VHH binders against Protein SUPPRESSOR OF NIM1 1 (SON1). Designs and how they scored, part 26

Target 1, 370 residues: Protein SUPPRESSOR OF NIM1 1 (SON1), of Arabidopsis thaliana (Mouse-ear cress) (q8ll17)
Amino acid sequence: MALPWELEEDILSRLPPISLVRFRTVSKHWNSLFNDKTFINNHLSRSRPEFIILTNSKIYSVDIIDHNNIDPTIRLHEIPTYDIHSRGTDLNRTIINTCDEFLFYNYRYWDNMTALWNPWLRQVRWIEYANQEFCVFGLGYDNSRPEKVYKILGHLFCHGKVLRDQKVVIYECASDSLRFIDRPEDDDWPITETAKRSNVSLNGNLYWFGCSNYENDEYYIRIFDFSTEDFKPFCLLPCQMSHSTDELVLAVYKGDRFSLLKQCSVTREIGVWVTKERISNDNGNGGEGVEWLKLMTLSKPNLPKLFGTVSYFIYGKTLYMCNGDDETALACIYIVREDVCKKFQIGSGNINCRHCVYTPNLLSLPLFIG
Key: E = the ipSAE of ESMFold2; O = the ipSAE of OpenDDE; V2 = 0.75 times the mean of E and O plus 0.25 times the DockQ between their complexes.

## First folded at step 10 (VHH; framework vhh_brivekimig_d4)

Design u1 (from t3 with Y101T H108E; at its last look DockQ between E and O 0.20; V2 from the best seeds 0.00; counts 0 for: pae E 6.6 > 2, placed apart)
Fold by ESMFold2, look of step 10:
Structure u1 (fold): chain B 370 residues (1-370), chain A 122 residues (1-122)
Amino acid sequence: as target 1 above (370 residues)
Amino acid sequence: EVQLVESGGGVVQPGGSLRLSCAASGFTFSSYDMSWVRQAPGKGPEWVSSISSSGGRTLYADSVKGRFTISRDNSKNTLYLQMNSLRPEDTALYYCAKETTYDLFGLEFDYSSQGTLVTVSS
């Protein structure tokens, strides 16, 4: 007996994307349904984040099994790399991050390209540029109009220790051209190597930490607004560094807010704050009106010392983190809540750990229009 | 500790050639990208050329494309820059530079403060 269409649709909307992709072959009705924009958006709204881990030659998606169980586990899914390897690029030494619900795959600057990628649909949108000195910071778009106008923020490659000559560049995706823009007049350098690896994308804009006083390690959140093409302060942190070696990590929370993770380097205690309201499409207004709530404090005897690049997300009452092991440097997944603190080590040997948080989905990649 | 020692500079007439060398020690040379950077009198540093750790990929500033060739010999821990068709604007102190750490991205380099002087004049 067939289910009522509305009940069938509701059940399907709760399944992982890999199952839905396989189910396209079951019936014409299901194949049609999984292309419907309303269904796709409803499915996305019910989806949870996963970790994407990039080793030297392979990419894994890390799914969490039995989230609410006292003994949760992980499941690894190897993602075929041929979609993003087809241009003969070197997958080693790449950056993986996101823009909206898509993976943003930034190749080493020597390859002169980036890619926007949805591996579940096996879709890649290549962005190739001719200037060998152009180094990508991140992808965004003008969100002040109904059609998104995609742009890449970056800089010209600058060797040596003097970063003040680093020229800020916008790449226009539709026209395949680049142009210079002014950097902010304040004393803070607008693009650092740390910011390049740790910026986050939300509503078409890029956000990262800035420092107002390096002697005291005073940090704040900056925005690059792709609609106005300006570097601006966004807001103050909801916390202060207790020690210069404390770790700070910015992330998107629930798709429309920020979370901030801070670990005390001495005690390893972790605090997490989230913004109370969704972040407005107003492209930032200098930080006024941003209110934070402290979501959790975690203190466990076996918490790792976080270092380098850290990825995390929160689901339910649980903190999920990906970071290198502090003894072996191997990629590790940590699952932490009041009654659980588990560690899962990924792979073997001494490999570099690259990772991000990604919500698997059925959204088609955007076209770059002019 | 990392040591980079440049040699091969000198005075040359316009249109001439020089070959710069950089002897590296204190690190695993074959694991790091290397670059040449130059600084003309009264100007800031200018990137000239880069070469991947294996030697398989090279990049050049527009101002030197077609005239300069970067190379490396990992068995001798040595970086080279062959400079042909030299012009007065190539006059500068040339330094080799090592990728600052094994950073996954390799975007910032340390360079020697010594350098080797190249002077192109009539």
Scores: ipSAE 0.014, ipTM 0.428, lowest interface PAE 6.6, mean pLDDT 78
Fold by OpenDDE, look of step 10:
Structure u1 (fold): chain B 370 residues (1-370), chain A 122 residues (1-122)
Amino acid sequence: as target 1 above (370 residues)
Amino acid sequence: EVQLVESGGGVVQPGGSLRLSCAASGFTFSSYDMSWVRQAPGKGPEWVSSISSSGGRTLYADSVKGRFTISRDNSKNTLYLQMNSLRPEDTALYYCAKETTYDLFGLEFDYSSQGTLVTVSS
């Protein structure tokens, strides 16, 4: 008995991309469907975030299974290394992060290259630039046009110079050109470690913490608008630092909002905030009037310290965290909600890794980047 | 707590050689790229050399390229700098440095407060 097409589409929209990719070869009709923008977007809307973990030897996608169960578990999917790992082995000089629906990978040592990447589609686009001193901070795009025009924000790093003397640079992928841009007048240098660890990409722009007063540890969110190429204050945080050693982590929430974690250094309690509305950018002023909602407070005896690089996402009322501690080289996944607190060690001991949050999707990369 | 203890400095004549060592503790040494930085009197810090966490890759400042060799022994948590053909302009306090963060503003280091003094003089 053949399923009605509408039901079939509905079922397909709930399957992981890895399965759908395989199905492309089974039916021309399905192949067409999987290239349909409406289907792709619908599929994305139903997808859950996962962790991408980059180790020296393997790349993993970590999916949470039985998330509604009192005893959730994790599933590791190995991603073929052919796409990315062949370009670099030193994770200390490797960046893996997201630009909306895509991953971007940057290796900034010997081979200074950046890749835009959809792991499930096995699509990779490499961005090469001639200047070996160009160091990538983040990838974004000009969103003032119908088409995404990708740019890379970074700096020209010259060994032997102090950090404050490093020049901020934009690489334009389309023109293959580097251009100096000025730092804002209100530049908050030096940036604290907390601020450094929390940068996110949203709608082609980059966001991270700024500090208005280092003595008081007063933070706010800053934006780099890739359309205007401006650094601007974006919005205030919903909380103040109670202690100078409190930890803050910023992430994307539900694809178009922000979430904020604040951990008290004394109690280790984690406050979780989310923006009420989607984040928009209108000439860099989209953050005006950003309202925050406190989603929950987590207080568990075994909560990790939000030190170092922390990736996390919130699904429902559960906090999912990946913490790869560079000091200990321990990579762990934490699942935390009111009734659950679980820790999963990734791998067999201490693993040097990089990680980020990524939502699997069927969105194809542009044919040409740069 | 990150601890870096440099040794091996001294006074040498131009053309001489020294080998610096750095004993590292308080962190997973093998997980971090390491560097040597030097500071001459009256000058700011100057990057000298870097080595990858595995030791497989090395970088040098132009001023020391061909003369200095950076190496490491991860089993001993030790960083080395072999300095040959030393010049008066190499006179400086040399610091072992752990690479810590890489962001929009560049690479930062954790390095010791002491360093080891290298003096090249005739």
Scores: ipSAE 0.033, ipTM 0.339, lowest interface PAE 3.4, mean pLDDT 84
ESMFold2 (binder alone), look of step 10: mean pLDDT 80; pTM 0.809

Design u2 (from t3 with F105W; at its last look DockQ between E and O 0.19; V2 from the best seeds 0.00; counts 0 for: pae E 8.4 > 2, grease 26.5 > 24.2, SAP .68 > .668, placed apart)
Fold by OpenDDE, look of step 10:
Structure u2 (fold): chain B 370 residues (1-370), chain A 122 residues (1-122)
Amino acid sequence: as target 1 above (370 residues)
Amino acid sequence: EVQLVESGGGVVQPGGSLRLSCAASGFTFSSYDMSWVRQAPGKGPEWVSSISSSGGRTLYADSVKGRFTISRDNSKNTLYLQMNSLRPEDTALYYCAKETYYDLWGLHFDYSSQGTLVTVSS
């Protein structure tokens, strides 16, 4: 008995991309469906975030299973590298992050390799630029028009130059052009010396913590708008640093909002804040109206220290964290909520890794011109 | 706590050689790219050389290229800088530096507060 099409579509919309990709060969009708924008978006809306873990030898997707259960666990899926690591990459010089629905990969310092990547669709687009001195900071796009015009923010001379002498540059992917742009205000210099700049990509823009006063540890969120190519203050944080050694981590929440973690260095308690509303271009133009809500406070004996590179997402009332401890070379997944606190070591030993949060999806990479 | 202790500095004549060492502790040495940075009197810090975590790749400032060689022994948590054909302009305090992260301002380092002094003088 053939299922009604509506039911079939509904079922398909709940399957992981890896399964759907395989189904493309089974039915032309399904293939068409999987290319339909409405279906793709619906599918995305039903997808859950995962961790992508990049090791020296393998790439993993970490899926949380039984997340509603009192005893959630993780499942590791190996992702084919698709030549991402064909050149023997040093993870210390590797960035893996997201630009909306795509993974952003960059190998820095020694080589200049940049790519957009959808691992489930097995699509990789390499971005090649002639200037080998260009060091990538982040990827975004001009969002002032319907089509995304991708740009890379970076600086010249990762090595061999005094920090202040390095120039901020924009690379336009479509035009293959490299341009100098104005640096942030001079008062941001203490940020570069002391603050962890873990940038977050949202809607084509980059966000990270700024510091208005180093002595007072006064932080706020800054934005780089790829449309206007401006550095601006974005919004204030919902919390203040209680101690100079408190940790802050910014991430995307539910695809279009922000979340903020603050960990007290003394108690190790983690406060979790989220923006009330989606982050829009209007918000980016001055951060006016950004309101934060405290979602929860986590106080568990075995909470990790939010030091170093921390990736996390919030699903429901559960905090999922990935910590690759550069000091110990341990990669761990943490699942934390009121009734659960679990730690999973990735691999059997110390693994140097890079990681990010990514939501599997069926969105095809854009065609790059040039 | 990251600890970097340089040694091997001294006074040499022009054309001479020195080998600097850096003992690293307090972090997983083999997981980090390492660098040498120097600061001459009255001048700002100058990057000298870098080596990848595995030791497979090296970079040099133009001023020292062909004369200096950076190396590392991860089993000993030690960074080295072989300096040959030294010149008076190489006179500086040399620092071992752990590469940490880069941002819009450039590559950041954790390096020793002490350094080792290299003086090239006739």
Scores: ipSAE 0.075, ipTM 0.442, lowest interface PAE 2.5, mean pLDDT 85
Fold by ESMFold2, look of step 10:
Structure u2 (fold): chain B 370 residues (1-370), chain A 122 residues (1-122)
Amino acid sequence: as target 1 above (370 residues)
Amino acid sequence: EVQLVESGGGVVQPGGSLRLSCAASGFTFSSYDMSWVRQAPGKGPEWVSSISSSGGRTLYADSVKGRFTISRDNSKNTLYLQMNSLRPEDTALYYCAKETYYDLWGLHFDYSSQGTLVTVSS
C-alpha cells in the first residue's frame, strides 16, 4: 500500500514527463516532489532527448518508439502554443533553439520580443525589448557568480549594409537595456544567420563553428563567453574536412559534453565524435584540455545527404537525426545504427519547418535579476 | 513571377509631399513583408522603411522617421509610402521590395528593376 520514500522517488524519477505532469493532481506529496530541484535534476539525467518541430502554426514533439524486436516508429505530440499565438507572432520565420535545458524562441526582429519556454510546465517568460532594430542571436548568462545574470547576444538590423560593418550588441535582461561591445578581429562577421540556427548552449555560453580562412574552409569551434563578453576560439575540430561541402553539426552530448557529426558529402559516411570529459566553465581559455573520442562511424548506402539545418542526438548506440529542407519545408527523421537505417517523412512542401533537440524536463524558468 | 510596379514619383520643392504606390502581382501579397528602398545618384541602395505582412508593424530608417509613413492595402495588393517634409537629400530612385528569406548574408529582397524617381529641388 505504502512504499518507502526512497523507492517511490526512484520509481517516479524513471517515468515520462507527461506522466509526472498528470500525477501532480494525484496527491499533494507528489505535487511537492515534482517541484523539488534534486528530483527534477535526477529525472532530467535519465530522460532521452526528443525532436521539437516547429511548423507554420504548430509545434510538435517527436516521440520515437524504438524497441528491441520491433521496427522503429514515431508519434507526433502537439505541444499547446495558444499563449504564444495570442501575441500574433509569425511562426514561419521563427528560429527555435535552446538555452541550457529550456526552449528559446528567436523571433523575427520586427516582433521586438523573444521567449524562454518550458512547455511541460506551460511556463513562458517573454523578453520584450523596445528597440525594433535589435536582432537576437542567443541567450546566455554570466556563470562566474552564484546568481545568474542573463544577457542576450545580438546585433542591430542592417538593411543595405554588409554585416561586417554591424556592431555587436548585448541586451541586459534585468535592466532592459542595450549596449555595444567590441567586435572580434580574426573572423568575418561572427554571428551569421547560419550560426543563429546552429549554435549550442552550454553552461550559460554559446558555441558554434568559426572558419579560420575561406580559401581552405578550415573550421574550429568558437565560444561567446557571457561572463567576460568575449568571442574566443574554443578548440580545433577532431576531424579533417575532405571536401568543402562536407556537413558539420555541433550538439550537446548527455547535457554536459559536446558531440560533433561530420558527413562526407561524396560518400555520405558519417563520423561522430564526443568530448571525453564534461565541459567546464574554465575550458573557454582555448583548446587546452579538450580531448575527443570517436564514438561511431556509419557507412550505409541509404544514408541521406545532409544539408541546411540538422538536428541530432545519440541515445545508446543509435544516431537519431532530423534534417529539414527550408526551401521545401519537408522534415525527415532518420534512425541509424549498424544494421538499421530507417526514414520517416514528416510534413509537406508548403509548411515552413524548423527543428531542434530538447530534453523534456520539469525545471522552472529562471527569474531575471541584475 | 513577382512583379512590382512603382508610381507617384516626381519633382517637388523642399518641404513638399509625395505619395508613392507599388502595385504587386505574381505572389500572395498579404503573406509577405514589404519594404521601400532608395538609391540616390552616385550612392548605393539605402533601406527606407518596412511593413509586416498584416500591416501591424512598421520600421523606419532614422533619416526618415517622423516624415515618412509606410502602409499597405492587402485587398488591393498595393504598398504605399507617404513622404512629407521632403528634403533635397531624399532625392533618389525609390523601389518597393518583397522580403523573401534569411540566409548567410541576411535578409533578401525581390526588387523591381524600374523604380520611381523622386526629385526634391527648388
Scores: ipSAE 0.012, ipTM 0.379, lowest interface PAE 8.4, mean pLDDT 77
ESMFold2 (binder alone), look of step 10: mean pLDDT 81; pTM 0.808

Design u3 (from t3 with L104I H108E; at its last look DockQ between E and O 0.39; V2 from the best seeds 0.00; counts 0 for: pae E 7.8 > 2, grease 25.4 > 24.2, SAP .706 > .668)
Fold by OpenDDE, look of step 10:
Structure u3 (fold): chain B 370 residues (1-370), chain A 122 residues (1-122)
Amino acid sequence: as target 1 above (370 residues)
Amino acid sequence: EVQLVESGGGVVQPGGSLRLSCAASGFTFSSYDMSWVRQAPGKGPEWVSSISSSGGRTLYADSVKGRFTISRDNSKNTLYLQMNSLRPEDTALYYCAKETYYDIFGLEFDYSSQGTLVTVSS
């Protein structure tokens, strides 16, 4: 019995992208459907975040299984390395992050390669620039127009210069041009390593922690607006640092909001905050309207220290974390909620890795980025 | 605690050679890119050379390219700098540096407070 089309679409919208990609060859009608913007968006809205983990040898997608089960588990999917690893990797100089629906890959310093990537569609767009001294910090886009105009924020690596002498640069992908831009006057350097690494891409803009007072460890969120190319304070944090060694991690929540983790260095408790409303361009004008809600407090005996590179997402009332830093080289997935605390080691032994959170989707990369 | 101990410095004549060593401890040496930085009297720090964690890639400042060679032995947690054809302008305190973070402000290093002095003089 042929299913009603509406039901068929509904079923298809719940399948993972990897399955749908295979189905493209089965039916022209399905192929058309999978290219439909409405379907793609609906599919995205139903998708769950996953972890992407880059190791020296393999790339993994980590899917969380049985979210509502008292005993959740993880499933590792190997992503073909052909798309990204074909150009050599030194993970110490590799960044993997997200720019909304796409993965942002950057190999820093040595080869200076940048790409947008949809692993499920096996689409990769490399961004090449002539200046090999350009070092990438983050990827965003001008969102002032309907089309996304991608830009890369970074600096020119000047050997022998002090940090403050490094020049901030914007690379415009469309024009293939590098431009110097001014640093903010409210230089909050230095900040903790954790703060430095806790940058988030949202709606084409970059967000990370600033420090208004280093001595007091007073942090706030800063924004780089790729449309205006301005550095600005964005909003205050919902919490203050209790100790100088407390850890903060910023992430995207439900696709358009922020979440914040704060771990007390003494108690190891993790406070979880989320923004009440979506982060919009209007908020970019000063974040005066950003309201935070405390979602939960997690206190488990075996909570990891949020030191180094931490990726996480919140789904429901569960915190999912990936930890893997250069010192320990131990990649682990943590699933934590009130009634669950599980740890999964990824790979064999201590593997240096990079990781980020990514929501699988069917969105195609632009035909031309740069 | 990150510890970097440089050795091998000394006084040499122009055209001479030295080999610097750096013993690293307190971190997973093989996981980090390493660098040599030098500071001449009255001047700011100057980057000299870098080597990837695996040792497969190396970079040099133009001023030392072709004369200096950076290497590492991860089994010994040791970084090396072979300096040939030394010049008076190479006179400086040389520091071993662990590369830490790379952001819009530049590359950060953890380096020793002591360094090893290289003096090139006739």
Scores: ipSAE 0.024, ipTM 0.350, lowest interface PAE 4.8, mean pLDDT 84
Fold by ESMFold2, look of step 10:
Structure u3 (fold): chain B 370 residues (1-370), chain A 122 residues (1-122)
Amino acid sequence: as target 1 above (370 residues)
Amino acid sequence: EVQLVESGGGVVQPGGSLRLSCAASGFTFSSYDMSWVRQAPGKGPEWVSSISSSGGRTLYADSVKGRFTISRDNSKNTLYLQMNSLRPEDTALYYCAKETYYDIFGLEFDYSSQGTLVTVSS
């Protein structure tokens, strides 16, 4: 009738979140288990990432079917957008990314709002600003204490006419207020294309590529620490840029590490590195002592030339990527391993959509309190 | 390839009016926010006004607010700037630009375009 509790927990931790949500009504024991932070984190550690894709008016989740098979396939599932369309937002102009384990839905600055979202729990939390000139860079929180104090980093649209004149702004989620903070002294302030393209969230902080030597195109990873509200260098890249047009993509790996993808623009060779250890939450030590491990090198004759926004994840020994097709710009999913390189086109028409990697999970959205 | 052709400039007395047009091609016009930018002789470019892809939202520089009106006709792929109560300081070459999705600083111009010259003088 009942399995030993540890065996039951192991079996349940391997099921998709949709199944677990349905199973909450079966017993009080299972409902309590699925709210336990240890169980939720163990389940997440065993879960496979998926791609989330925004098209003209819809949001899809892309699941990989039989990914270990010689002929894997994909399955699209439309995700309900709740009240997103009824609020008049053009999804074509919306950016979707993540903050830790949650989807972060960033509207065009005209709309004065953003949202934190877990579609598998059917939870959304709207974050609305009074100031319509506020341009969001990313969401984070003070991670130095158990109680998370959420903040949004960005800048004002009409504040400054050139890059160096713009003001850095923090939005306090609990008090619904904006304030200015000191701007970093270099040119890799958050509004650069390099910072916007490389921006990722991990453990409450934001990370992006900064440039340490513009004459030699030398890049490093930088951090904005939401606990100290300071811009700092974080660590060196594990690889050297071969050409100024090489593609470089920063991502979160296994929920607590970084991965770095580099594609040589000439040979199309892809290298992937990961950080050896979990990234520390210690704001005082920063990222000193970060070590990288080269995870894979892929040299395939039919590798796509990556461009624009690239989303990717590693699962097992397989690289999964979402990027546009070279000729049509249509969104495509690429599955690359050993001697396999498969391409799947998503939908039709020219895609101005956004996409990200998301691991479905059971985490409830946080409350915004001080 | 983005192509933008500005027209409608000319010489006008202070207090006069002009209507600028920008014909767009090489992209899906109705999908993008658009901006007007001007450049006076010997000065750097100055943002003037922006309009959302649907035309439902507009923004103006403080120097032109209340005097200029930006509009668009998505069926004609055309952007407009109605300029009223013109002043000598409005004298400039006027260009239109396609916005990128990320922020207003990602403007895309047709640099082969000559712009359209507005001269406000007595």
Scores: ipSAE 0.012, ipTM 0.389, lowest interface PAE 7.8, mean pLDDT 77
ESMFold2 (binder alone), look of step 10: mean pLDDT 81; pTM 0.815

